VHH binders against p49116. Designs and how they scored, part 115

Target 1, 238 residues: p49116
Amino acid sequence: EGPLLSDTHVTFKLTMPSPMPEYLNVHYICESASRLLFLSMHWARSIPAFQALGQDCNTSLVRACWNELFTLGLAQCAQVMSLSTILAAIVNHLQNSIQEDKLSGDRIKQVMEHIWKLQEFCNSMAKLDIDGYEYAYLKAIVLFSPDHPGLTSTSQIEKFQEKAQMELQDYVQKTYSEDTYRLARILVRLPALRLMSSNITEELFFTGLIGNVSIDSIIPYILKMETAEYNGQITGAS

## First folded at step 7 (VHH)

Design s22 (framework vhh_7n9e_1)
Fold by ESMFold2-Fast, scan of step 7:
Structure s22 (fold): chain B 238 residues (1-238), chain A 119 residues (1-119)
Amino acid sequence: as target 1 above (238 residues)
Amino acid sequence: DVQLVESGGGLVQAGGSLRLSCAASGFTFDDYGMYWGRQAPGKGREWVSGISWSSGYIHYASSVKGRFTISRDNAKNTLYLQMNNLKPEDTALYYCARHYTGYWPLDYWGQGTQVTVSS
């Protein structure tokens, strides 16, 4: 009947903690990441199709794909976050951990490979000059993934994913009419998101905020937050 | 879910001994360095001892050096603290913590186990 996403769903504006510290610290990195995570979940909650699936299905979808949504958000907001500077600080910390024999070589290798994959993904998206409309629909394709284990209403999820793909195709063909292969170049980027470990993302970006509580356990709480409480989280206001 | 569960605390006389255990679950234990910290009533947390993933690097706070021994059993996902020659000043809630690959040196603390040393 109407489009899957409205103009309000194309708008994705991250408000960074202010001021930026002279030296990066865990508080600033975790606060920035938390704002992006909460913004991403608020974005998903505002989609009528997402709400139509019901609370149990909503929770299962976001638990399955939060890392993919978060990574797309990192790519989209890389400039405003100074993501390259954050990743460089993390790499420096990992090198210090090697010197003090605090982590196994295997674990350090896994984390370094994750950082490399993240940098490669963000670089590829930047080279393609992905616009806000394209990001919104890539997030919708990821959100409405019917192939995660344990999902109910998979036929309805699949229909919403197909609608997202169709609307993205229509947009790209009209906006980038001279670039016949643009849609294929964009879509081929998505499988890389599933190769990135949610546990490593959690460790890198959420350690100082979560403590002993996993992102998986807080997702139902975030999805049920009142709008005012949610806005407080993403702006840092109390 | 990541979980650290401390046990082995209790009441002991000065000069006595206790062995604390920390059972780790929800992560690959042998990929991380581990730490013991403590918090005395009305004071902040203080670092007690640390052990690398391989046990190749072990360090102690000066206040416990020679009396406490940190060890780990990677096959059992368990961290230990052997406490000998206990003093009243050792009275505290004892926590275990994981070193992480991110930006902060300690990322997970358990609920703790109470050690009380009477004079």
Scores: ipSAE 0.000, ipTM 0.352, lowest interface PAE 11.6, mean pLDDT 83

Design s23 (framework vhh_7n9e_1)
Fold by ESMFold2-Fast, scan of step 7:
Structure s23 (fold): chain B 238 residues (1-238), chain A 119 residues (1-119)
Amino acid sequence: as target 1 above (238 residues)
Amino acid sequence: DVQLVESGGGLVQAGGSLRLSCAASGFTFDDYGMYWGRQAPGKGREWVSGISWSSGWIAYASSVKGRFTISRDNAKNTLYLQMNNLKPEDTALYYCARHYTGEWPLDYWGQGTQVTVSS
């Protein structure tokens, strides 16, 4: 009973670090991406349905879908992040790496294809003028995916995903009533998220992480953070 | 608490104009698409016009296209409907909404403002 998400879960506001005046560097990109990742995980943690699944299931779900959540967040926050400028800087760096023979041609090709897919995804979402409610429910649909290997409580996860789909359908059909196919256009964008490599996302956006640290390894830590500690990470404030 | 308060309705002659306003509170207005609906006496609710959060997408029911204009002011948390060349068949209770929740405990439908068009 009651809706899956409240108005608090629809609101998704990213606070960017101080701009780099000359050109973007690895540190700035990593800091920006980390803030979005932390915001996305705090968003997931705040959902009562998510909390009800328990800590072990929560960790498994987020480990399975963080790249999908992160990519939806990039699309939603593309303007705030100046994502096109960040991607242009990454492309410039990759082109310089080709000339200096620092990376294999096959690897650069994979990374460039990933950037193209990401740009196409973000452009398609922008063209559809996806609103905050729609983004919140798309994130809920990918979060409550029962089909990832190794999950427990899959029947409950599936019920939450179905609830998310139902509430999104209800909203779209009433708000965008004369656009009969809007929901279909939105939902057919989701499979592309699973074609995006989490390893390449890590290389593009999180290469500034210190040591042998992967996103997979830090997820349990982020999910266990106290609210005050979490708020400091999102805003960069102490 | 989510609140939507419509105003601007009244009695007008056929061919006249009215501007409806919807004051939204209790939520972040610019995170949601909004729409105007209406319900004529003895009829069901019908969708009139919708607008995305950025105003980048706008659509109208065929019966009002070319006569009505939807707009929003996100800084003022206000939705508008400019109604021109009103017809007797436009007589209805007009309401604004962000989400259909008739099947759920939370109802985001506004209170409505009555529009009556005389012939």
Scores: ipSAE 0.283, ipTM 0.695, lowest interface PAE 4.2, mean pLDDT 84

Design s24 (framework vhh_7n9e_1)
Fold by OpenDDE, second read of step 8:
Structure s24 (fold): chain B 238 residues (1-238), chain A 119 residues (1-119)
Amino acid sequence: as target 1 above (238 residues)
Amino acid sequence: DVQLVESGGGLVQAGGSLRLSCAASGFTFDDYGMYWGRQAPGKGREWVSGISWSSGFIAYASSVKGRFTISRDNAKNTLYLQMNNLKPEDTALYYCARHYTGEWPLDYWGQGTQVTVSS
């Protein structure tokens, strides 16, 4: 039938809280992260193929890949978010007092390594100069991953993933015809996403706001959120 | 100027309910997460509940979880706290607060509204 993604799915505009505070505290970081998470999930919801899978399957998919989607979003929105500054702030918070009393030395090391991996991933994506279309297709490939445990309709999910891959291939071939290995260079970045801990991501970006509430537990709520409500809020930047 | 005005406090018997409101002005309300905090007599200010700009993220202190419900109406620039099954230990001055100033536990708080729970 028609393409998996349309031009409407290419747009991925994150609006940061305004005004930006003098000090990037944990709450600002969490709020910013929450907006990105909502944007990512809203994006997923906007895909007809995603809708066609049904609510239960949709929820399961997002639960399985939210960290990867979020991370791609961080990479894509790194400039708007001032991600390097945010990450530096997170490190500072960890070093000073906020998380120091709660984390063992080993855990701190793990968290720091995760931050490094995240930074490197985003830097690598920036170096590749990934455009909006490529990000959209990469997100789709990540979203429609059939290899997560507990998923239903895995055959259909796989078909959607293949379609995303084909469309990406077509796009890259047309847009970057002289770069014959661009597709491969882009796709080879995806495994890095699977190596990143969702728990650590949650701790770094969300714990300050949601406490012990898990992203997993709020995903169904986010997916049920009214589009009008979401759109109204993301445009409220002064 | 940022303004937060709390209301809805009062005297209530144990097991009773109250609904607090916080009217926000002087800033783009829906750009910010919001908190409720409280300060009991002789104690420091403590965090009670938080809600993200879109209400997608909600958290509660363990002491109030299951009893209190935070919500917001961005169209009205208002934050709410429904408090059910109130206990004497919930007696405190309750503050509405905004994020983003680096102050902890709360920043840009209002004058507060007194909640007193009698035994």
Scores: ipSAE 0.011, ipTM 0.254, lowest interface PAE 9.3, mean pLDDT 87
Fold by ESMFold2-Fast, scan of step 7:
Order: C-alpha cells, then sequence, then structure tokens
Structure s24 (fold): chain B 238 residues (1-238), chain A 119 residues (1-119)
C-alpha cells in the first residue's frame, strides 16, 4: 500500500508576487493569499488517496476544510510571506476604519479577535518548530476529516485520517525517540483551527478578488484546473 | 535518492571530544527533523539525539544528555554531533538518519562513522 504522502507532498514552497510594494495594499495581500490557497488545493488534489475518493467527495472535503488548510499554510509560510507585516497592515487599516466610522465596533472586535487567534496559532506552531513533514501530515489529518456534515464515503475518509495520524506518530517517535510529549503538543493545536471563522478569513485575505466571488463558489473550479493553470496562479506566470 | 554521509569519527581517550558531521543530499533538508543513532559491537541500534528543522526542538537520550550537542546548518545541508566527556561505553558506529515513510526498519541511514573511546 505504501505511505499516505510521498516526499513530493512534504515539499510546500510558496512563491510571492513581485515586486513587493513599499506599502502593503489589498491587491498584494489578496494575490499572496490566492497563491497560498491555490498551492494548498493543488497539494490536496495531488494526493492519490484524495483522488481515489472521487470528485464530489473531493469538492465537499475542500469546501469544509479550506480555512483550516489555509491557516496551516499561513503558519507554515509565515516567514516567506512576512505574515506579521501583513497582519500589522490589516490592523492599521482596521484602526483607521474605526476613526472614520466605516465599520461597527462589534465587527471590528470580531475581526481583531480572529487576528489574535491567528497570531497565537502561528506563534504556537513556530514555538513547537513544526517541520514540513509534520505540516504535511497535519494538513492530511484536517483534509481527511470524516465528521463534516453531508459527506459520503465517511468510513474511507476516516481510514485515511487514521493512516495520517499513524504515520505522523511514527515520524515523531523515531525522530524524537525519548520525548513522549511532542506528538500530543502538536495534535492539541488542531481544534483551534475549527474555531476560526472562514467568513472572516475571506474578508481579511480575499476581499480583492475580481467579481466579488466567494471562496466556496470557486473551489470546484480550482480543483478542476489543469496543472499549467495552477502553476500560473502559484508563480504569477502567464 | 536520499543520501547521508557521516564523517569525523576516530580514536579518542576517555574524557576527550569529537565532532561528527553528516552531509545530506537528495531531499529538501530543512523540511525534515534529523537524528543520530549508534550501534555498539554486539548490540542493537540506539537512538542518540534528534533535532527539528530549525533547531527549535532538540531531544537527547538520557545516556548522553549534558555531554553531547546536536546541531544543524541548513544552508550546508549538514547535521552535526558535538561529543564531549566521551566514555568507553560511547564506543559505537555513529550514523545520521532521516525518517523513512513506509516500512520499519528502513529509516534512511548513512553508512556510519566509527567512534572508539579508550580508557
Amino acid sequence: as target 1 above (238 residues)
Amino acid sequence: DVQLVESGGGLVQAGGSLRLSCAASGFTFDDYGMYWGRQAPGKGREWVSGISWSSGFIAYASSVKGRFTISRDNAKNTLYLQMNNLKPEDTALYYCARHYTGEWPLDYWGQGTQVTVSS
């Protein structure tokens, strides 16, 4: 049967848009986030186990978990993205919106709480020094979640999730043999991903999308894109 | 094709020091945690120390803690083991390793470098 993921699924390299503006704007943030989203969805569709579930199941899984995959991607790519700088720019924009009475205080509070949770998540992952192998398997655990409403083939999805958990455990136990707590510290981070709102993530990172389309509406199209189009989105090449 | 090549072993007196190196190729080195193992004559493989990709997490076997220091240089694709206060019982073939996805016991291991500690 072989492993759930290969070395090619461990490698996850984000190419940032060029040139980087002197001051961050909505267009740059949206393009950066879109590249990460496309990279994440291309990663998922390249997994043989994912392909084996069929297109309808694939679409349902990614629609249910795209925010979790995206957030793991933000944490993994935080340094290459200069995520702290992007979040600081978003916070500055929100503070200006308070002064100009453009947004309600309740909405600003929700968005600031989301940013704080995102920062705390990314900081916890950095502190644990999560590597590419661990990220790949955390993404697989999230992707193969059998407990989302409306899913078919839930028994097969659960088997793939269990396989991901087993292979992550094997890696951690072999690499850090006498440390019995690392795996538990890593896995306990995952529930926080489900508490973060996909609507707020969409507002923060994807407001600049042409045509005011939702992430939910574009997921089926991204999953059906040919490799050349994915590569174009990831690198900005055309 | 994953390759790991160890160097730096040799003969040393008890209380002495050695620095082992491991040159890695055939994979993206900074995507993986790495570890050192050893095998003494007539004994099975023993895990010695592991290090996460950016050196933010490090673990040691109780037998070497306080005496050995694991480190890595991702720019050079190299893993190191600084061994201080060496004891005769540290005599072993030392090898660096990366986890192998699939079948135990086939972790990716180098061929090893011999460390002999005289009393």
Scores: ipSAE 0.731, ipTM 0.892, lowest interface PAE 1.2, mean pLDDT 88

Design s25 (framework vhh_7n9e_1)
Fold by ESMFold2-Fast, scan of step 7:
Structure s25 (fold): chain B 238 residues (1-238), chain A 119 residues (1-119)
Amino acid sequence: as target 1 above (238 residues)
Amino acid sequence: DVQLVESGGGLVQAGGSLRLSCAASGFTFDDYGMYWGRQAPGKGREWVSGISWSSGYIAYASSVKGRFTISRDNAKNTLYLQMNNLKPEDTALYYCARYYTGEWPLDYWGQGTQVTVSS
């Protein structure tokens, strides 16, 4: 029936808030992260296979995997975001907090371990020189994960995941024909995404959200947005 | 709609050089690996050279290795093939293409540019 993803689903272009402030602040980090999250949700909702699963299944899938999609997006958009600069600013803030005895050392350790894992993931993806096609299919593999608890239609989700895996394999074998082990090097990176805490991601990147809203509460709203309303959000319009 | 427009072909004597260009439109050029193929009259399509999105991975068919150089300019959405030390057996219609999943027709080929090498 055709490929799982079309050309439009491979394209993933993040528009950053402009200009970047001289000194990074919570507002800029939160706005940047929110744009990436909105872009990621819009990407998912535009896939015909995803739409075919129905609204309830769509919401459950995205709630289960948003942190994995977001982390892949951070890796893909690391240069556009100046992610290394953002992470350095967060680390500096955390070190200052411990020096001033404002935050628990155990909590700082947990958050620092998360930042370290995130940085290693992004660095490994950069070293592997992952292209836009490969990123689109890695996101599809993550999105169509049949193994999250509480899911319905798991057989259909599994079929879409297997289709994504087969199409990625075909592309990699053709494009990187003499690099026999490239696909294995790429796929072995994916389990690390499951080890990253969504609660810590939310704390690091979404602390600036007004009204104490959680990402879990935002996901159904984003998935139900009209196209015009969505376009306004991702371009930074009011 | 995906469009690939090749140029730079022509008639050249053995030992000569040509530089082919491929102007890409209708898709995000830097998201995909690209390649050059060729087809001589009465023969099947032959893969010539491929390049990853960043130019970090490049491969050549044995018949052209050391003589041809593939490159890309992502800012200009353009793929290039520098052909040196051309031989009569290099005579063919040269196509650029985008790597994609599956079988034909999911791979897009341009109209091609004719290269003729006289002895």
Scores: ipSAE 0.614, ipTM 0.850, lowest interface PAE 1.6, mean pLDDT 87

Design s26 (framework vhh_7n9e_1)
Fold by ESMFold2-Fast, scan of step 7:
Structure s26 (fold): chain B 238 residues (1-238), chain A 119 residues (1-119)
Amino acid sequence: as target 1 above (238 residues)
Amino acid sequence: DVQLVESGGGLVQAGGSLRLSCAASGFTFDDYGMYWGRQAPGKGREWVSGISWSSGYIAYASSVKGRFTISRDNAKNTLYLQMNNLKPEDTALYYCARWYTGEYPLDYWGQGTQVTVSS
C-alpha cells in the first residue's frame, strides 16, 4: 500500500500575486489567502486515501477542518506571504476602525485575540523549525480527524490518521534523532488550531479586512474543480 | 525524477580536510531535512549528520562532532559537509539522503562519494 503521502503531497509551494503593492489593500490580502486556500484544498483532494473516502465524506472532512489546514498553511508560507506585514496592516486598520466607530469594541477585541493566537501559533512553528514533511503530515493528521460530528467511515478515517502519526514519528525519529522530544513538542501545537474561529478567519482574509464570505458554501465547488480551473485560481490566470 | 549526486571525495592524509557536496534535483529541496551518512568497508551504514530545511536544527554523530560541519544552500539545491581533522576511521563511502518514510532500504540515497584517509 505504501506511504499515506507521496513526494507530490509533501511539496507545498504558494505562488503570490506579484508585485506586492507598496500599500497593502484588501484585494491583495484576499487574493493571497484565496490562493493558499485553493492550494490547501487541491492538496487534500489529490491524496488517494482522501479520495477513497468518497465525495460526501470528503466534503464533511474539509468543512470541519479547513480553518486548521489554512492556519497550518499560513504558518508554513508565512515568509513567502510576508504574513507579519499583512497582520500589522490588519491591526492598523482595526485601530483606525475603533476611532471611526465603524465596529463594536467587543468585535474588535475578538478579532485582536484571534490575530494574537495566530501570531503565537506561527511563532511556535517557526521556533520548532517545522520542515515540509512535518507540515504535510500535520495537515494529514488534521484532515483525517475522526472526531468531527456527522462523519461516516470514522473507522477508516481513524486508521488514516494513525498511519499519518506513525509515518511522522518514523520520519522525526530518523531525521532529528538527537531531539528525543521533538515529536511531542510538534504534536502539542495542534490543539491550538481548534481554538481559532473559522468565522474570524473568513473576516480577516476573505471579505476584506472586516466582513463575511461563506467558505462553507464554496468548499464543495472547490473540491469539484478540474485541475485546470484550480491552476487558474492559484496562478491568477484567466 | 529524484536525483541526489554526491561529489568532493578523494584521498587525503590524516589531519586533512575535504568538502563534500550533494546536488539535489527532481524535488523541492527546501521542503526536506537532509542527511549525510557513510558506509565503511565491511560495515553497515552509519548516520553522520542531519540538517533541517531552514538550518535551524543541526545534529552530528558523536564520532564527528567538532570536526565536521553540515550546511545547505537552498537557492542552489545543494547540501554540504565540511570535514576537518580527518582520521583513518573516517574512510568510507559518503551518501547524502532525503528521508522518505515507509521505505526500506531508505529511498533517495545518492550513489555516494569515496573518502579515503591515510596517514
Scores: ipSAE 0.000, ipTM 0.226, lowest interface PAE 16.9, mean pLDDT 81

Design s27 (framework vhh_7n9e_1)
Fold by ESMFold2-Fast, scan of step 7:
Structure s27 (fold): chain B 238 residues (1-238), chain A 119 residues (1-119)
Amino acid sequence: as target 1 above (238 residues)
Amino acid sequence: DVQLVESGGGLVQAGGSLRLSCAASGFTFDDYGMYWGRQAPGKGREWVSGISWSSGYIAYASSVKGRFTISRDNAKNTLYLQMNNLKPEDTALYYCARFYTGDWPLDYWGQGTQVTVSS
């Protein structure tokens, strides 16, 4: 009984690598993104409802939704990360690749369109002034998605998603009592997350971490880490 | 433990002003939207105003719109309610609140601060 999430699940603090380089490079971008990914995985693993589903279900859920969780994390931590500066550095690199004729124009267009969608998403969340509580519950709605193929315990997952939705609704309706449309404005942002390519996210943010191995292939290993190892990854301490 | 401590209430004449303060502790203040509620003698609780974490989103009850201003100082973990052009019908115990989510339907609130407006 009790709430799906506690105050400890609302707190989401990203610690950036130090020192920040004068010019952004792949290593700094990858390290920053990796810290956010590990923070997101640690967040999910700490939820009692998530733990109750069991290891196999946990792995399947996170494999299916990591890109959505990561993108919500980028939006939530955009100021801490100086995300606009990171995206500008990526754009500059892509422009240099066109000039040197190293990448196809079609591939560059696909990546630029992804960056635009990401910027639009982050800007929309900023304009709505989404708080830590709202982000925690949006992440929970995404995490407890019963509609991904191959899931077990789908009835229990659906129950947790409905609980997340109800608790978010109660919070928004109590906090902004006479604004009957705020919840709808927030929730209509979520479908865009599923339209964003996980492959392009991997290329932009995780080139130095995984090489040719996908993020969803390493998720079982991340979820099995001891809590101290998670803390090491999200703070940069080993 | 979550604590909310209101202050700034008192007795004031109609047309006067008061500024209420709420000191928050025991949680990360800037992770949450906050709101003010009030309860007049012999009446139910009424929502007054809500503010998002960065003050980028604010809403007011129709009864106070144009007269009250909600604000927050995240560095000081403090929520404010500036009340102008007070009316006798604004007489109430004013509460600072953060919604508590879950099966137990209890908002985190303070003990309240009394505002009395004489005609």
Scores: ipSAE 0.668, ipTM 0.866, lowest interface PAE 1.5, mean pLDDT 87

Design s28 (framework vhh_7n9e_1)
Fold by ESMFold2-Fast, scan of step 7:
Structure s28 (fold): chain B 238 residues (1-238), chain A 119 residues (1-119)
Amino acid sequence: as target 1 above (238 residues)
Amino acid sequence: DVQLVESGGGLVQAGGSLRLSCAASGFTFDDYGMYWGRQAPGKGREWVSGISWSSGYIAYASSVKGRFTISRDNAKNTLYLQMNNLKPEDTALYYCARHYSGEWPLDYWGQGTQVTVSS
């Protein structure tokens, strides 16, 4: 039955809104994050193994793991997004909010801890020099997570996750044959994704969305979009 | 179709140098780590060196460490192997490769370029 992912699933190219404004604003950040979210959803739905699980299972999986997929996408696309610049702008805004007493100290602490966790994760991935193949398979491992509450077809999901782990192992062992520890260094990064709050991700990156809807609530609608509409969201309008 | 074409091999005296090139086509070169392997007459294939997509991570076989340097030019879709202080034991067919996983895992590799080191 061939590989879990093809070369078309390894390529993951984000198109940013252009030009980048002189001063970062909520709308630019939200548009950039939305493009990455739609690219991630399009990536997932194009996988034959994912399609084979059926629409209800697909929706449940993506609802459970969208924050992990999004965070991996942030790390993979950090350079093209100028993510460090975006995070620095957010930190500067938060520091000004402390001085003006506009946010509680407890909330600011939670958000700052999330930003530090995100920066540490992205820096770890950059130091490991994770490539497109490795990112594709790490995304597959988190997508096919059988351990989220309420899932059906957990046995089949687990088999796809194991297939992803095996194919990643084969690649790393062939490409970097005498480094016996590289795979372990890569895999121990994944538990940190579960420690990142989806609510804080929404606050940092999706504040520009209207209607008080959560990302969880819009996922079923994104997954049902026509291909042309997906492409419009991925590239955006000029 | 994935295609890898090696060049730069030849006959050289012990202590000499050669630079091998590998031209890649049919895939997005900068999405993948790449590696060099070699096969001496009557021996199995031996991994020589691997390089990550951005050149930020590089590994070498103990037998070539300190003498060989792997590099890549993503704009030109080209992988290189600079070989210094060559030894007769380095005589082999050198090939570049990209791993592919599947039911029957295989590596995409080229026809190779022959390196012969005389004593």
Scores: ipSAE 0.684, ipTM 0.882, lowest interface PAE 1.4, mean pLDDT 87

Design s29 (framework vhh_7n9e_1)
Fold by ESMFold2-Fast, scan of step 7:
Structure s29 (fold): chain B 238 residues (1-238), chain A 119 residues (1-119)
Amino acid sequence: as target 1 above (238 residues)
Amino acid sequence: DVQLVESGGGLVQAGGSLRLSCAASGFTFDDYGMYWGRQAPGKGREWVSGISWSSGYIAYASSVKGRFTISRDNAKNTLYLQMNNLKPEDTALYYCARHYLGEWPLDYWGQGTQVTVSS
């Protein structure tokens, strides 16, 4: 039967674009977000259970949960990304849009509420001091969600999700034995991921994508990339 | 030398339809998300709809959801707003704007096109 995840699936190292511009721009934010998205997709495709579901199921799962995986990645990589600086730049743009009276309060409120939810999520994860093993299993729980519309093989997906939950429980019980309620505090954070709009996430982080592709259209491409091609994407010169 | 030119407005009866166009020039159109906004007489500007550079992500103000459809043709550098089931409350000057998320937080708004919906 073996474990769902190995030590190689715990490693999650984001390499940021260099040099950092004096002012954050759409291109830098998009390149940073794209690197995180590539890393997240590469992580998912490296899981044997994920590969065992087959290409069509793999594509459907990632299309359904990419925003949840991406948001967990933002929280996990918040320090290396200087995420607070990126979000501050986005907030500055929105504040100037309010000042110039170019956008409705309804739209600005919607986007600000999304940023606030994202900040709260990342802060809660930081406060809980979520470690690399816990992030790996939370990503696995999100990835193997059997309840997205249009999925096939839902019984297999549910079994992998349950296995992820069991292995997370075992890890937390052994590693944080003195903290009886840690697992509950961690798991109760997950529903918030589904309340965040993937449409707003794409607009905030991926509006600078060049070429005529959406996140939905690039997912199958990323999942099929050779290792050398993947490395070329994340280590390319700017 | 960024320019946005709105057209397609006019007088229409309640329940009618109009299609607005915005012709963009002076920048790489397919690098930017685009917005439609409006300003009713005696009121401030309000956001109506937005579309990402790829058309992968689209959003609408709750007041127009289900009635309006935003679209774009990147080959023609043109943004569109299809307005159906128009209401007197939709009477406004309609503007298009370029979304910009970065060091220069300025959207560029054109001159606008007037939409008047009679009861």
Scores: ipSAE 0.000, ipTM 0.115, lowest interface PAE 15.9, mean pLDDT 80

Design s3 (framework vhh_7n9e_1)
Fold by ESMFold2-Fast, scan of step 7:
Structure s3 (fold): chain B 238 residues (1-238), chain A 119 residues (1-119)
Amino acid sequence: as target 1 above (238 residues)
Amino acid sequence: DVQLVESGGGLVQAGGSLRLSCAASGFTFDDYGMYWGRQAPGKGREWVSGISWSSGYIAYASSVKGRFTISRDNAKNTLYLQMNNLKPEDTALYYCARHYTGFWPLDYWGQGTQVTVSS
């Protein structure tokens, strides 16, 4: 009953740490990424359909798709984050690791290929000029993916995914009526998200935040956070 | 999750030797440079020795050079520190660390192993 998402689910505002350093450092990048991750999980948690699936299913879905949600968030917030500058700084530090023989050539290749995939994805989304409504529904489509191993309630998850697809289609047909193939161009970008390694995403953006703990292991705690506790994380308030 | 577990510390007399080990898990050990650090009571952390992923680059703090030898066994995911000619000034908590998270100089630290050198 009713639409899957409301106007509150279209609004996605990332608050960056202040002040921005003159030269980017790992602490700034990890803090920025952490704020985006917490914002993304808060977004998912606020959806009535998501809440209706129950705690165990919610945890399983977010564990399976957090990297896809995070990557969509990076693309959506690329300008606010100055993501191209962040990626350039990462590449510069990676080149220094080569010179100091601190990482194997195979590991460097894996990390570089991940950065190339991320850059290509974000550039393709920017060229398509994806709006906030489209981003909200793309996030819903990846969140309500019924095909992850170990999921229960897969029929209900599939129903919510189909509802997200239908509402996105209706929006695109009404708003971009002149571009007959826009929906197809948008949807064919989604498979690339599953080629992105969650382990490499953790290494690039989160190791400074999570220490020896994985994102997978903290997801249940983030999903159970009280609003005040959650707001402390995304604003950096102590 | 990344785990670094140090062992081999203990009490030794000045001039003695100890061999420290660090068992690494939760990551591909031979993709990363590693190092040993130490912290004496009431003092800051001191870098002791570092080794590249391939063992092609090895460096030592001036205070331990010629007395300590860092090595690694990539097949066993283990880092070693051979300590010879120990001095009372070497008394500290010794911990191993991973140099990088993939590109940043962010360190994963073990809990440490205590080394006490009596005079």
Scores: ipSAE 0.000, ipTM 0.359, lowest interface PAE 12.9, mean pLDDT 85

